# VHH binders against Probable cysteine protease atg4 (atg4), part 12

Target 1, 320 residues: Probable cysteine protease atg4 (atg4), of Schizosaccharomyces pombe (q9p373)
Amino acid sequence: MELMARFLERYLHFAPTNTEPPGTLIWFLGHSYKIEDSQWPEKFLYDSFSLITITYRSGIEGLENMTSDTGWGCMIRSTQTLLANCLRICYPEKQLKEILALFADEPSAPFSIHQFVTMGKTLCDINPGQWFGPTTSCSCVARLSDQNPDVPLHVYVARNGNAIYRDQLSKVSFPVLLLIPTRLGIDSINESYYDQLLQVFEIRSFVGITGGRPRSAHYFYARQNQYFFYLDPHCTHFAHTTTQPASEETFHSATLRRVAIQDLDPCMIFGFLIRDEEEWHSFEANQKYFADIVQIFDSEPQPVETHDDFVLDENVEDHL
Below, E stands for the ipSAE of ESMFold2; O stands for the ipSAE of OpenDDE; V2 stands for 0.75 times the mean of E and O plus 0.25 times the DockQ between their complexes.

## First folded at step 3 (VHH)

Design b13 (from V5 with S54R; framework vhh_surovatamig_d1)
Fold by ESMFold2-Fast, scan of step 3:
Structure b13 (fold): chain B 320 residues (1-320), chain A 122 residues (1-122)
Amino acid sequence: as target 1 above (320 residues)
Amino acid sequence: EVQLVESGGGLVQPGGSLRLSCAASGFTFSSYAMSWVRQAPGKGLEWVATISGRGGSTDYVDSVKGRFTISRDNAKKSLYLQMNSLRAEDTAVYYCATGYEDWFGELLYDYRGQGTLVTVSS
């Protein structure tokens, strides 16, 4: 209340200068704000501030022989951030405290760092304290969601790279979080993906991107032209537990942050929340605007081993 | 030390008009968006209208569009809500608040004072 009001006022007062021309739009999780002049729209600042940010923690108990995820946990924390905001959008009747309890730094919490570490080992043979890749992170979220029916959210992870299959979705109950782990380049994003990447932020079902490499992962939620706004897990606070809840301030960014598209890491997890069949049809209709990022097919192709394809791929790899 | 003091409420007949005022102090008023929110008897808080810091942008809940007008006077540090064609359903305690509903539909800033009661009844 009073403490959060002061923290928010500080956030608003010290926001960085907007360098983009008046009349440009900011796209925030599929919704737009128009710049009146060189200042940020106040609603955009309020909305950015309100997003849940989950950062590194210290004083963690029961995390193998470690007490902190500082230095290795950024992909897990950025993925928790995407999931937490998705859940809060999906269940507006739930209090912030109830959502945050799902991410408490204790083994019994459904989406705790403990659970991610356990699932990373079980599903992907990633040892505790090792960095997570995007695919490992997606697999962990999907399994943990399935194990916790009290939090009714199905997580569908794209298959065969970036493909979603209609017959797979017809077998699951809404709401569904679609996670698409993909790579849009080698060292940086290939410019051929720029237009489609920008258009993703304009989609109503969009709930963010967890992007970057294991040591440098962030949650991206908005863009203005070719600048992306993000939440950064690289800040350490004391552990959040059921018996000693962390201050709400520790779940909000202290400052507005942005990065230029040319400085982005090409590894990304795209998130879309589909709450019902109508939202699915809307997503399908819009897929043409980002068809190289997300593909939609009726059915998953049967696995086929072809000698020509294998030889061709091997030769292409050698020539790169 | 931030203070918001609402006034202007009262009893009015259906179809009547009222103008609510909110006097602000303790902060740079022109730098912040301002909102009116209301609470009808036995119901939760409902956002009604917002105006940007400079006054160039306004937004309203659908049920009051065309009937209510939010405005501000930054020199006087005052916020206003002109309510026309009042209906029984507009009966509520009206509060002014700094800022907007957040992305999740919650108001991040405090209501100050007791609010001002508007009763629409014959």
Scores: ipSAE 0.217, ipTM 0.618, lowest interface PAE 3.7, mean pLDDT 86

Design b18 (from V5 with T50A D59Y; framework vhh_surovatamig_d1)
Fold by ESMFold2-Fast, scan of step 3:
Structure b18 (fold): chain B 320 residues (1-320), chain A 122 residues (1-122)
Amino acid sequence: as target 1 above (320 residues)
Amino acid sequence: EVQLVESGGGLVQPGGSLRLSCAASGFTFSSYAMSWVRQAPGKGLEWVAAISGSGGSTYYVDSVKGRFTISRDNAKKSLYLQMNSLRAEDTAVYYCATGYEDWFGELLYDYRGQGTLVTVSS
């Protein structure tokens, strides 16, 4: 009881007050909880606490001339958070410590910050210490997953904006993590996407959204009406390594956080975990509820071919 | 000195009913979520049902929905599990526990009782 009492005391002390009426549903990674009174459902609090949160670290070795990712690493950390929870859902037989070892702050770990920094430079020409964008983060996750067959997960990144192609998906083995990097507006989310954005939280394959404010990324895992609950990487702990493992408590949020939909940054990465063909067909059937966020086609469009057998006449100039 | 004492188990025929009870002491019972967890012969622990501290929210594993009902009496510091339409696969030792199974299926229980055996003859 001592452990559970401390968890409830710590977590609830910093939780926002529920302002929604009784009967309101909370959608958490495709599953619902009902608000019976003015208090948060205890099961929802337990489940939120159980999610892996990967935050900034200090004392990191081998990361160029840097010892910390504080101030620049938030997108990488929020992307690691989405991937870690996805892997935990995909492989419930693995212990938490085994999942966390994949994200150790050392070059040899498959999904370490070192590997993300190296891949960001290699694939997208992003220098160490620079903030990652959603597309860069998705490309890094896909490449790192392909390089580590001992962690069986294919990562499919949406193409031509937000499109998934059946013929490309048919060439890969399950399980598949679908990542859709997209922008749902310019300065804020366009209201035309609101209903569909709310609907993705109700989809069983949903494993979260990585996104947030400019130069500040969070992991979104649940919603209540137009409020989104998130995990925040902006807390610095000492590096997690195989020789000096960090305390398990440093991988869990100390408080419940939420933000209103109108205050969200429109840049997002949507994650969906597809474990077999049956789950894929379920995902296809549900796509109609969020068709402007995720598109599905049979094949990638053929590029427009330009006939290039002419020679420019350099004696003729175009006068505007 | 936390104690959880289960009772009410026994031998029952398929389709029958049993009501399990758990008497709690040594802590502020009404402040804690409670669960029923079972272990079938040769298998691991399986979460069955949970109830919030206030009793306002209840949760069930799919295989028992509509058949089992969890409830509590905070004044008596007691937890109950009404089991109806029992099946051979419900045969297990049933434990009273504090807390919930977390999102990943880990048992987040600080305390668990000694268990009570439920046998559904086949």
Scores: ipSAE 0.219, ipTM 0.597, lowest interface PAE 4.0, mean pLDDT 86

Design b19 (from V5 with T50D; framework vhh_surovatamig_d1)
Fold by ESMFold2-Fast, scan of step 3:
Structure b19 (fold): chain B 320 residues (1-320), chain A 122 residues (1-122)
Amino acid sequence: as target 1 above (320 residues)
Amino acid sequence: EVQLVESGGGLVQPGGSLRLSCAASGFTFSSYAMSWVRQAPGKGLEWVADISGSGGSTDYVDSVKGRFTISRDNAKKSLYLQMNSLRAEDTAVYYCATGYEDWFGELLYDYRGQGTLVTVSS
């Protein structure tokens, strides 16, 4: 398309200055690029541009008494961005327009903002127009994915903070999206997590981080040293619907954005796409590099009931 | 309004050579990577080679490595594909395209013009 070509030209032309020396690596969803003859590897710029970016929208119909998610929807939009890119990686045979239709700004779309708002109220008692936390976002994605069998994807949300249980995964079919909502510090990321956080970007199954404060949630997809590249939902376009599809350029970032690790909010959702048993074994083998971010155990501990009634059970067993 | 016009195709014997050309207009040619893609009869599109905007980096599909060479002349706004040691399986319509395959394996730009047919026959 001519319009898309002009948008990409603008993106490439206005890339920010990179002062890193030749040989510096950029890690992009588990894949590396090396700086050679230019400030940015061109392939990296193309791949960054190609990522789906879902931003604020206006003119939305059927969203309670609101027509826009500007000012409150950034965590939902960043979560939709992670899921959309995950689905496109998972189903390369689907066209971009088919993936985008799943996120249309209308109640009937499986992963619409309408569905997120409804699920946030139902599952977490979050009222329409209130900011979503990472845990609420993960719960919504898991429920909505289960309700959409036409595009199979089991979403496993880490339990007891950051734990994944093998016996729970053995009961579900691939592909699986692992979502780990966690907090790596109080006001900023604790430096003790820096090395592991950097390692996460080098993992093949990595499909991004959604994170940030209210009104400051972003989708992080790449890093160069201690700088993280991100997609920003804080740009408002007209609603995307089946009757009035938005221009494709509105699903791509206008420019490359980067933030330093010390300026990141510690609240994050880590995403990993596991497409089969071999990818699961690879993920387990690599977990040692980020063991404080993601824990793996055989089984979830059962809560211990300490009430006296459990201790005083005197019933006779039939096989006694 | 991106326009790409391919030329240089034709009939060649196995082991022969052809040089394809692509004339570009409607965009800042030197700022964009370029690709050659092909479509064999009854098959889908296949990426063949790409070249960075500066010409400093090139890449090729495995089946053509060592046989094909992609190059560009930014002053002339032209892209080239030198094809040597041609095989019957190289028979296809060849298109030039702006950009790389994206992260998802798609070309971000629609290619323009009719392409140029390369037929390798015994």
Scores: ipSAE 0.228, ipTM 0.602, lowest interface PAE 4.1, mean pLDDT 87

Design b5 (from V5 with S31R; framework vhh_surovatamig_d1)
Fold by ESMFold2-Fast, scan of step 3:
Structure b5 (fold): chain B 320 residues (1-320), chain A 122 residues (1-122)
Amino acid sequence: as target 1 above (320 residues)
Amino acid sequence: EVQLVESGGGLVQPGGSLRLSCAASGFTFSRYAMSWVRQAPGKGLEWVATISGSGGSTDYVDSVKGRFTISRDNAKKSLYLQMNSLRAEDTAVYYCATGYEDWFGELLYDYRGQGTLVTVSS
């Protein structure tokens, strides 16, 4: 960790001064840090630096008629960032390089930009080079995760708006990543959601938010009062491949960034990682603190039957 | 030039005590969080304890809570680890380091000393 340690020293040296009074809390993925001397807690800076950041890349091969995702790939990259950090929490026995290999910029990597682009077209009819919405991003993550049994993770995407059904979760094995794509307002977040949105950062299963900027997707991982800390994909590095791996430093932010809640785009994906039955019960117990963001029910309402035994829909296997 | 020099290791019987020291030079000691990390024979590095630059905050791995105490003297540029009620599983080379265990349990340290051996056996 000599190279990473030197990069981290630079990061710590140039961190901005925290002007908040001693005793102020910073909430980081469900855990709190207390400011002591009006300086950033060193542990908070180390933890922020340690998060995987996946940014724009150039020199990409096999991506249709494009060599870069600069200008259109931010939602994909921020979604990859959420998933990468989630997988690293899930599988602490895996080295960082093994997690990063899953996101290599090549068609054979299970969570590559190539796979997201192909799946966005297949599932949501989004053409290569077009921006992803939250629903498209969630659908892609769920399908791609299901297609990669070597790294088990069931992705449950909220249904009928923001609902999670106990019946459906009982049929799948842990670990489960809950993804809730939602909109908390029109042009900005409606103030009626502020308290619940702040509370989400205090939940132990919380693994971040993707979205939240008017014309840019970011990954939000921490808050201090009504300021949200984020990782920014809008920095272009050379493609990461198995034959020419990118430097690990290109997967870490060199800057501590924050934005005020009133400047956030209301369009978001909330992520929660449930690793076992105990974590599920904890999540259920805490849902009362953010009930307008996530709803939990026993069973999904029966859909209206509009088709008979002879529906001519293509088999899922015929799309692969 | 940054230097971290550990001392105080040795052979001790189960239930005994040892005090480890680390002398720092070549950087602004009071500005950096300091940690003790250890490596048992045949195992990887394990974070043990951290103390903030000011000394106002401390944290410990669960297995040593109530038995080990980390402290520092910024005027003397020294870090300490008081180890009580030692167990066979505490046998390891102990290193003085700048920094923390990261969010994922990986050790992110800017500098590390040469280490001091602690052996707990009869």
Scores: ipSAE 0.209, ipTM 0.593, lowest interface PAE 4.2, mean pLDDT 86

Design c1 (from V5 with T98R L107S Y109F; framework vhh_surovatamig_d1; at its last look DockQ between E and O 0.01; V2 from the best seeds 0.00; counts 0 for: pae O 5.8 > 2, placed apart)
Fold by ESMFold2-Fast, scan of step 3:
Structure c1 (fold): chain B 320 residues (1-320), chain A 122 residues (1-122)
Amino acid sequence: as target 1 above (320 residues)
Amino acid sequence: EVQLVESGGGLVQPGGSLRLSCAASGFTFSSYAMSWVRQAPGKGLEWVATISGSGGSTDYVDSVKGRFTISRDNAKKSLYLQMNSLRAEDTAVYYCARGYEDWFGESLFDYRGQGTLVTVSS
């Protein structure tokens, strides 16, 4: 498209060159690009700029007593960004405008900020205008996707931390978006996860990471060595509605943004798109490369029921 | 350590000219686009002009097109801004900056100097 060509031209003229050695790979949602001649692979730039990015909006109608999500909406917007790109990959035959209509800033759109705010209150008791945590975001997208059968997608949210259960997946139809909300450290990512985190970007089913802290959530889609490329929701454009559509350019980034692995926030949502049984088996086979990030078990642990008549006190004295 | 040091500011009458200079050190100068950014009294930072690392491409904010010329000397690690037909509205502190603005006007600057004051007044 002409828009992407304009972004590419400006970036190639003014951005720093890629100084990595020839042969260095850039991993982009499970797909690789090879660096040659100390230049950015133009296809990588084109594909990066072509990704849907959903940012803050202003002039929003019907959003309680608010007209903008600036300052509180970043996790919702980064989650919408992950979902929108997942849908583009899942349904390549759908036009961009059809995907974007699902995220219109109006109550009737299936994945609108209005719907996220309503579901956040209903499912997690999060009031409008409050920041969404990763778990809340995952719960909301799962419920909203389930309520929109016109664009089939089952969203499976990992349980008991980062676990996926085979018997639960056997009961749902493909395509499935696996969302794993997890923390890989306290203040920063624990270095023990570095290799597995790098491997995640090489997995065919990988559709990105939504991660960060309040007012600092981003969508991570690619890596070059230990640098992660991301889309940033912290840019405010006018609301996108069916009666007043926003310009297409407002759903794309015109530049590359990256952050070093040691500067990442450990709070993350990992996304993987499984379109059929074959892709599920591939995902299972690849899980060994990131086993501490995603766990797979046959069945979810159930509480052991006992017929004890005793009630445990919360304050128990030390035993000898 | 990246350092950018501006010089050449001063008082000039409307219609006059000034040439700003910036001495860069601590990085491979020719690998980075360089920009001039200004801040008028009581206002925010405004991007003025950018030049590519090779010097082959330039860009300007509309209000200075045809009046200002950005240039660089990679051998001397220096950036320049030739300002002609100066107007009172050009009064500002001018900063040398490493980086550029993207298509949407988002500032992608990681370093800037201490600034040099340009006052356009009779």
Scores: ipSAE 0.353, ipTM 0.745, lowest interface PAE 3.5, mean pLDDT 89
Fold by OpenDDE, look of step 12:
Structure c1 (fold): chain B 320 residues (1-320), chain A 122 residues (1-122)
Amino acid sequence: as target 1 above (320 residues)
Amino acid sequence: EVQLVESGGGLVQPGGSLRLSCAASGFTFSSYAMSWVRQAPGKGLEWVATISGSGGSTDYVDSVKGRFTISRDNAKKSLYLQMNSLRAEDTAVYYCARGYEDWFGESLFDYRGQGTLVTVSS
């Protein structure tokens, strides 16, 4: 309670002024807040703070010859952030500590940085300490989910030009996380995709975007008009383990960050949570609004191996 | 294009005072919190102070509390840092930055100037 109060106070005093016209909506993972004035809605701030943010960590044991993922782990951490919040949404009855345990900075945790590194090497021949791309990250999440059936979430990764195949999806039990690695331009997002990108945030099953920053990855969870709000993984905290849990506050952001659509990097992962058949039908029905981002077909025409052709450049973490 | 240009740096004796200025352009100045950050020789970037868009709220790193005052003139699109009782440890390049540091010490700075050098030496 005190933490939230301090959080709100800081936001009230130091957050950028909302310059968007009154009456606009903030879309937050498929639901919306109405903006009536130049102030940020308290509920929006609260919900933003309440999101899980998984950042760089130091003092990590058992991570090959490394003790930190600072400088290279941003895609992984942002992907973890997407997955963690997906799980929170899917299973609201689960305690935060239980969800965070899945991402503990120890080898045994199902979705640990260790597991990502190992899986990246196995699947895509990525050496420890190298940057992950969107496709690699998705593949890792899918495989790690398969290896951990006790985690009640299946993962389906779009293939062959952001395509979902119904016959493949039918073999997967609900709930299923759809991950769509995509590139919506070369240096920036092509304007032809702007409307679809905006529309994605209005989809009920939407659980966020990973990537979207030049040479780095963030977790995008909300938008107001052409501004996108994101969580930044580039702050380093001490490792979170079962025996030495990190402070809960290290998993929350007290900074409201936004970026204009023009400044987004075109490489992104879109996440959608489908919990049942009804939600799938709803998703299919709404797919027309973002058809260039996600395609749906009955079956895969030919087996095609997807490769992660995207390599993140060296992360310039600070604009300073 | 967003531009931030610092000025006012120089050599000053311990216990002395200095006033830094930052001229901002290319954005709605009053809509953003502004900050001063500094980098001492051989050290990393350190947050120093933040002021809200309206100027109604300020925050400081503990080491400068009571000595430094951040202020702004929105009409002039200018940010200031009054530094009093300067110490040797205040020696650094001081940067004007758009943004602020959150409660947990995470920074939101999307633009920074070229900086101005402040040297405190006897």
Scores: ipSAE 0.027, ipTM 0.323, lowest interface PAE 5.8, mean pLDDT 88
Fold by ESMFold2, look of step 12:
Structure c1 (fold): chain B 320 residues (1-320), chain A 122 residues (1-122)
Amino acid sequence: as target 1 above (320 residues)
Amino acid sequence: EVQLVESGGGLVQPGGSLRLSCAASGFTFSSYAMSWVRQAPGKGLEWVATISGSGGSTDYVDSVKGRFTISRDNAKKSLYLQMNSLRAEDTAVYYCARGYEDWFGESLFDYRGQGTLVTVSS
């Protein structure tokens, strides 16, 4: 039996009811579907259920004094989810199991929770088992990707808040994953960002949003009007290792989950995948539609060095 | 309601031939690639052959190339598998499967029929 065929047949019968009128568009990672008859478009369901979802795991070995990331790992898992789906786009020739092996729950896997925990301590002085915030997650992904030449992907984390510098990007090889940490409000998203947030989902290079608060981090991949669809990492499955692989069904969502824009947490990481010069030029031409979320400049301003004592502080609270 | 109904299975001697048929209903048949897949006793599901919606492109697993021919009649909403030079290892339940392509371009199957048993033995 094809596991995916049985998965889709069962969940097509139990998909939640669409409540938006016919003619409404759904935007999924820069592509759209039209609601024809108050039912979910079949293609939207297939595409949503094909996304990799990486969740909490139990029975993890080699993770200090811990055997599970339940309760503390959801930002790591949501970040793994964004990265895994991005890698599927970059390397369509790889089988799903090859991509999932990169995220195995063992120290040897390049994007394992073990590697995130080690890198979080190294880069941000976050102790194992402590909450990973957006800043720590971006830094970890960038370093871990640089260390993995087998599956090349350059990760460019926005500088000086949300800035991207053309001269820095021109020096790296495609594919490039842009990660832009952004805070769009204090307690909730400021209404001045609503239109820009909606526009981001229409951008062809868009690969999702990872973010939230402790115990409430998610990966957002689609929207319908002011409703946002997300993958939820807060389900615990048995550890996935190369010698004892987890069932593929534990890496896919079985239902649609959505949240209204007024209920979104304002702390977000925006992801954009740029695979060649044409995609860069398209992203750059469209940046005007979300100019407060990401800024593009020619070059980074040079720092001014003083004779005062200068100490590099490697301890940074992971918030925007 | 999507329905796929296979027929034409049976007992055949090695070297013999069978023609499988699949009647499709409940969807726009010509819009979908269609496949035959099989499951041998105690084994997992194995892809056998695929034909494009128009019928212009076909592909086969290496073990059946030159012996099996997939075809379709879009006017009759029917899929066929002509099986020649049958071998004992071809013994399996054969399923007609509707193809679809997910977001990542993977060819997957969303519906199949109940299957038809092909037994190749002396």
Scores: ipSAE 0.206, ipTM 0.626, lowest interface PAE 3.8, mean pLDDT 85
ESMFold2 (binder alone), look of step 12: mean pLDDT 84; pTM 0.851

Design c2 (from V5 with T98K L107P Y109F; framework vhh_surovatamig_d1)
Fold by ESMFold2-Fast, scan of step 3:
Structure c2 (fold): chain B 320 residues (1-320), chain A 122 residues (1-122)
Amino acid sequence: as target 1 above (320 residues)
Amino acid sequence: EVQLVESGGGLVQPGGSLRLSCAASGFTFSSYAMSWVRQAPGKGLEWVATISGSGGSTDYVDSVKGRFTISRDNAKKSLYLQMNSLRAEDTAVYYCAKGYEDWFGEPLFDYRGQGTLVTVSS
């Protein structure tokens, strides 16, 4: 309360005015805020500042030969940020401190940097201290979630690029976090995806995008027209542990940050939280608005086993 | 165990066409996105095109859009790159790659083989 009130007061005093016309909507994790009187909606600012932000930490114990993830951990931290906010939405009865304990900077925490580093090596052969790609991050969060039944959440990672298979989802229990690691372009987002990218922010199940490049991974949670609001992990705070909890303010951003759609990195992980069968049917109905970002099929094509020989026809002389 | 064998390169005149092929083995081909990457003489690797496992989605670097077409035949475990209206700057060794380029600036999965040389010159 007090902390968020302080952030709100400071922002309203020092921030630039919202230049968009009155009536413009800001879409925030599938919910809208309306701009009135050419100012930022106070509830939007409050909700934005209330989001969990997980940043770089120092003084970390038991992380191989490292004491900090500064310079290499941004994808892990942005992925933790997406998961933490997803869990808050999924389990609103849990206190903030209970959610944050899952991400403590200690080996015993289910979603710690330690666990991500271990899983990155085990599942994807990524050495400690190396940057995580989106595929590695998705694989790690899926395995770690499955290993922690005290926090029920099945993580389904899209297959064959961006495909979700109904028969695979029917075999798992809700709630399900859908993660779609995708690339919407090579150097920049292909403009053909712009409308669909805008539409995902309006979907009720949307729980954010983790995206970017090495040293520039962010968590995107809202948009105003073609501007995307994000949380930035590139601030270093002291480690958060059960014996010495970090200050609450280190898990919140006091500043509103945004980037234009044309300046976005095309490398993304889209997150959608499906809590039950009704939300799944709603997601299916809405998929037509972002069909090139997420595809839905009844079943995954069966692997076709073949042992065809391939012989190269070489012009090089092979005999005396 | 993963093997990727590229073919179809050669000398071609400006404005000409070539079709590159990649024969894949050692993995479930249809389950992975595939890419073409190239390396021009004295330059680093450049991603050229990507196709999803199902073939439903494709993407290209701007310099080849409208000229190159990536495609796949999952039954034959083959990846193709149809190159039209070739330019001198397209001269490079072309590699078939399993998956996308990740944030390390290299394919997350290894590609195998020697690549296939494409030379665009008179």
Scores: ipSAE 0.000, ipTM 0.154, lowest interface PAE 16.0, mean pLDDT 82

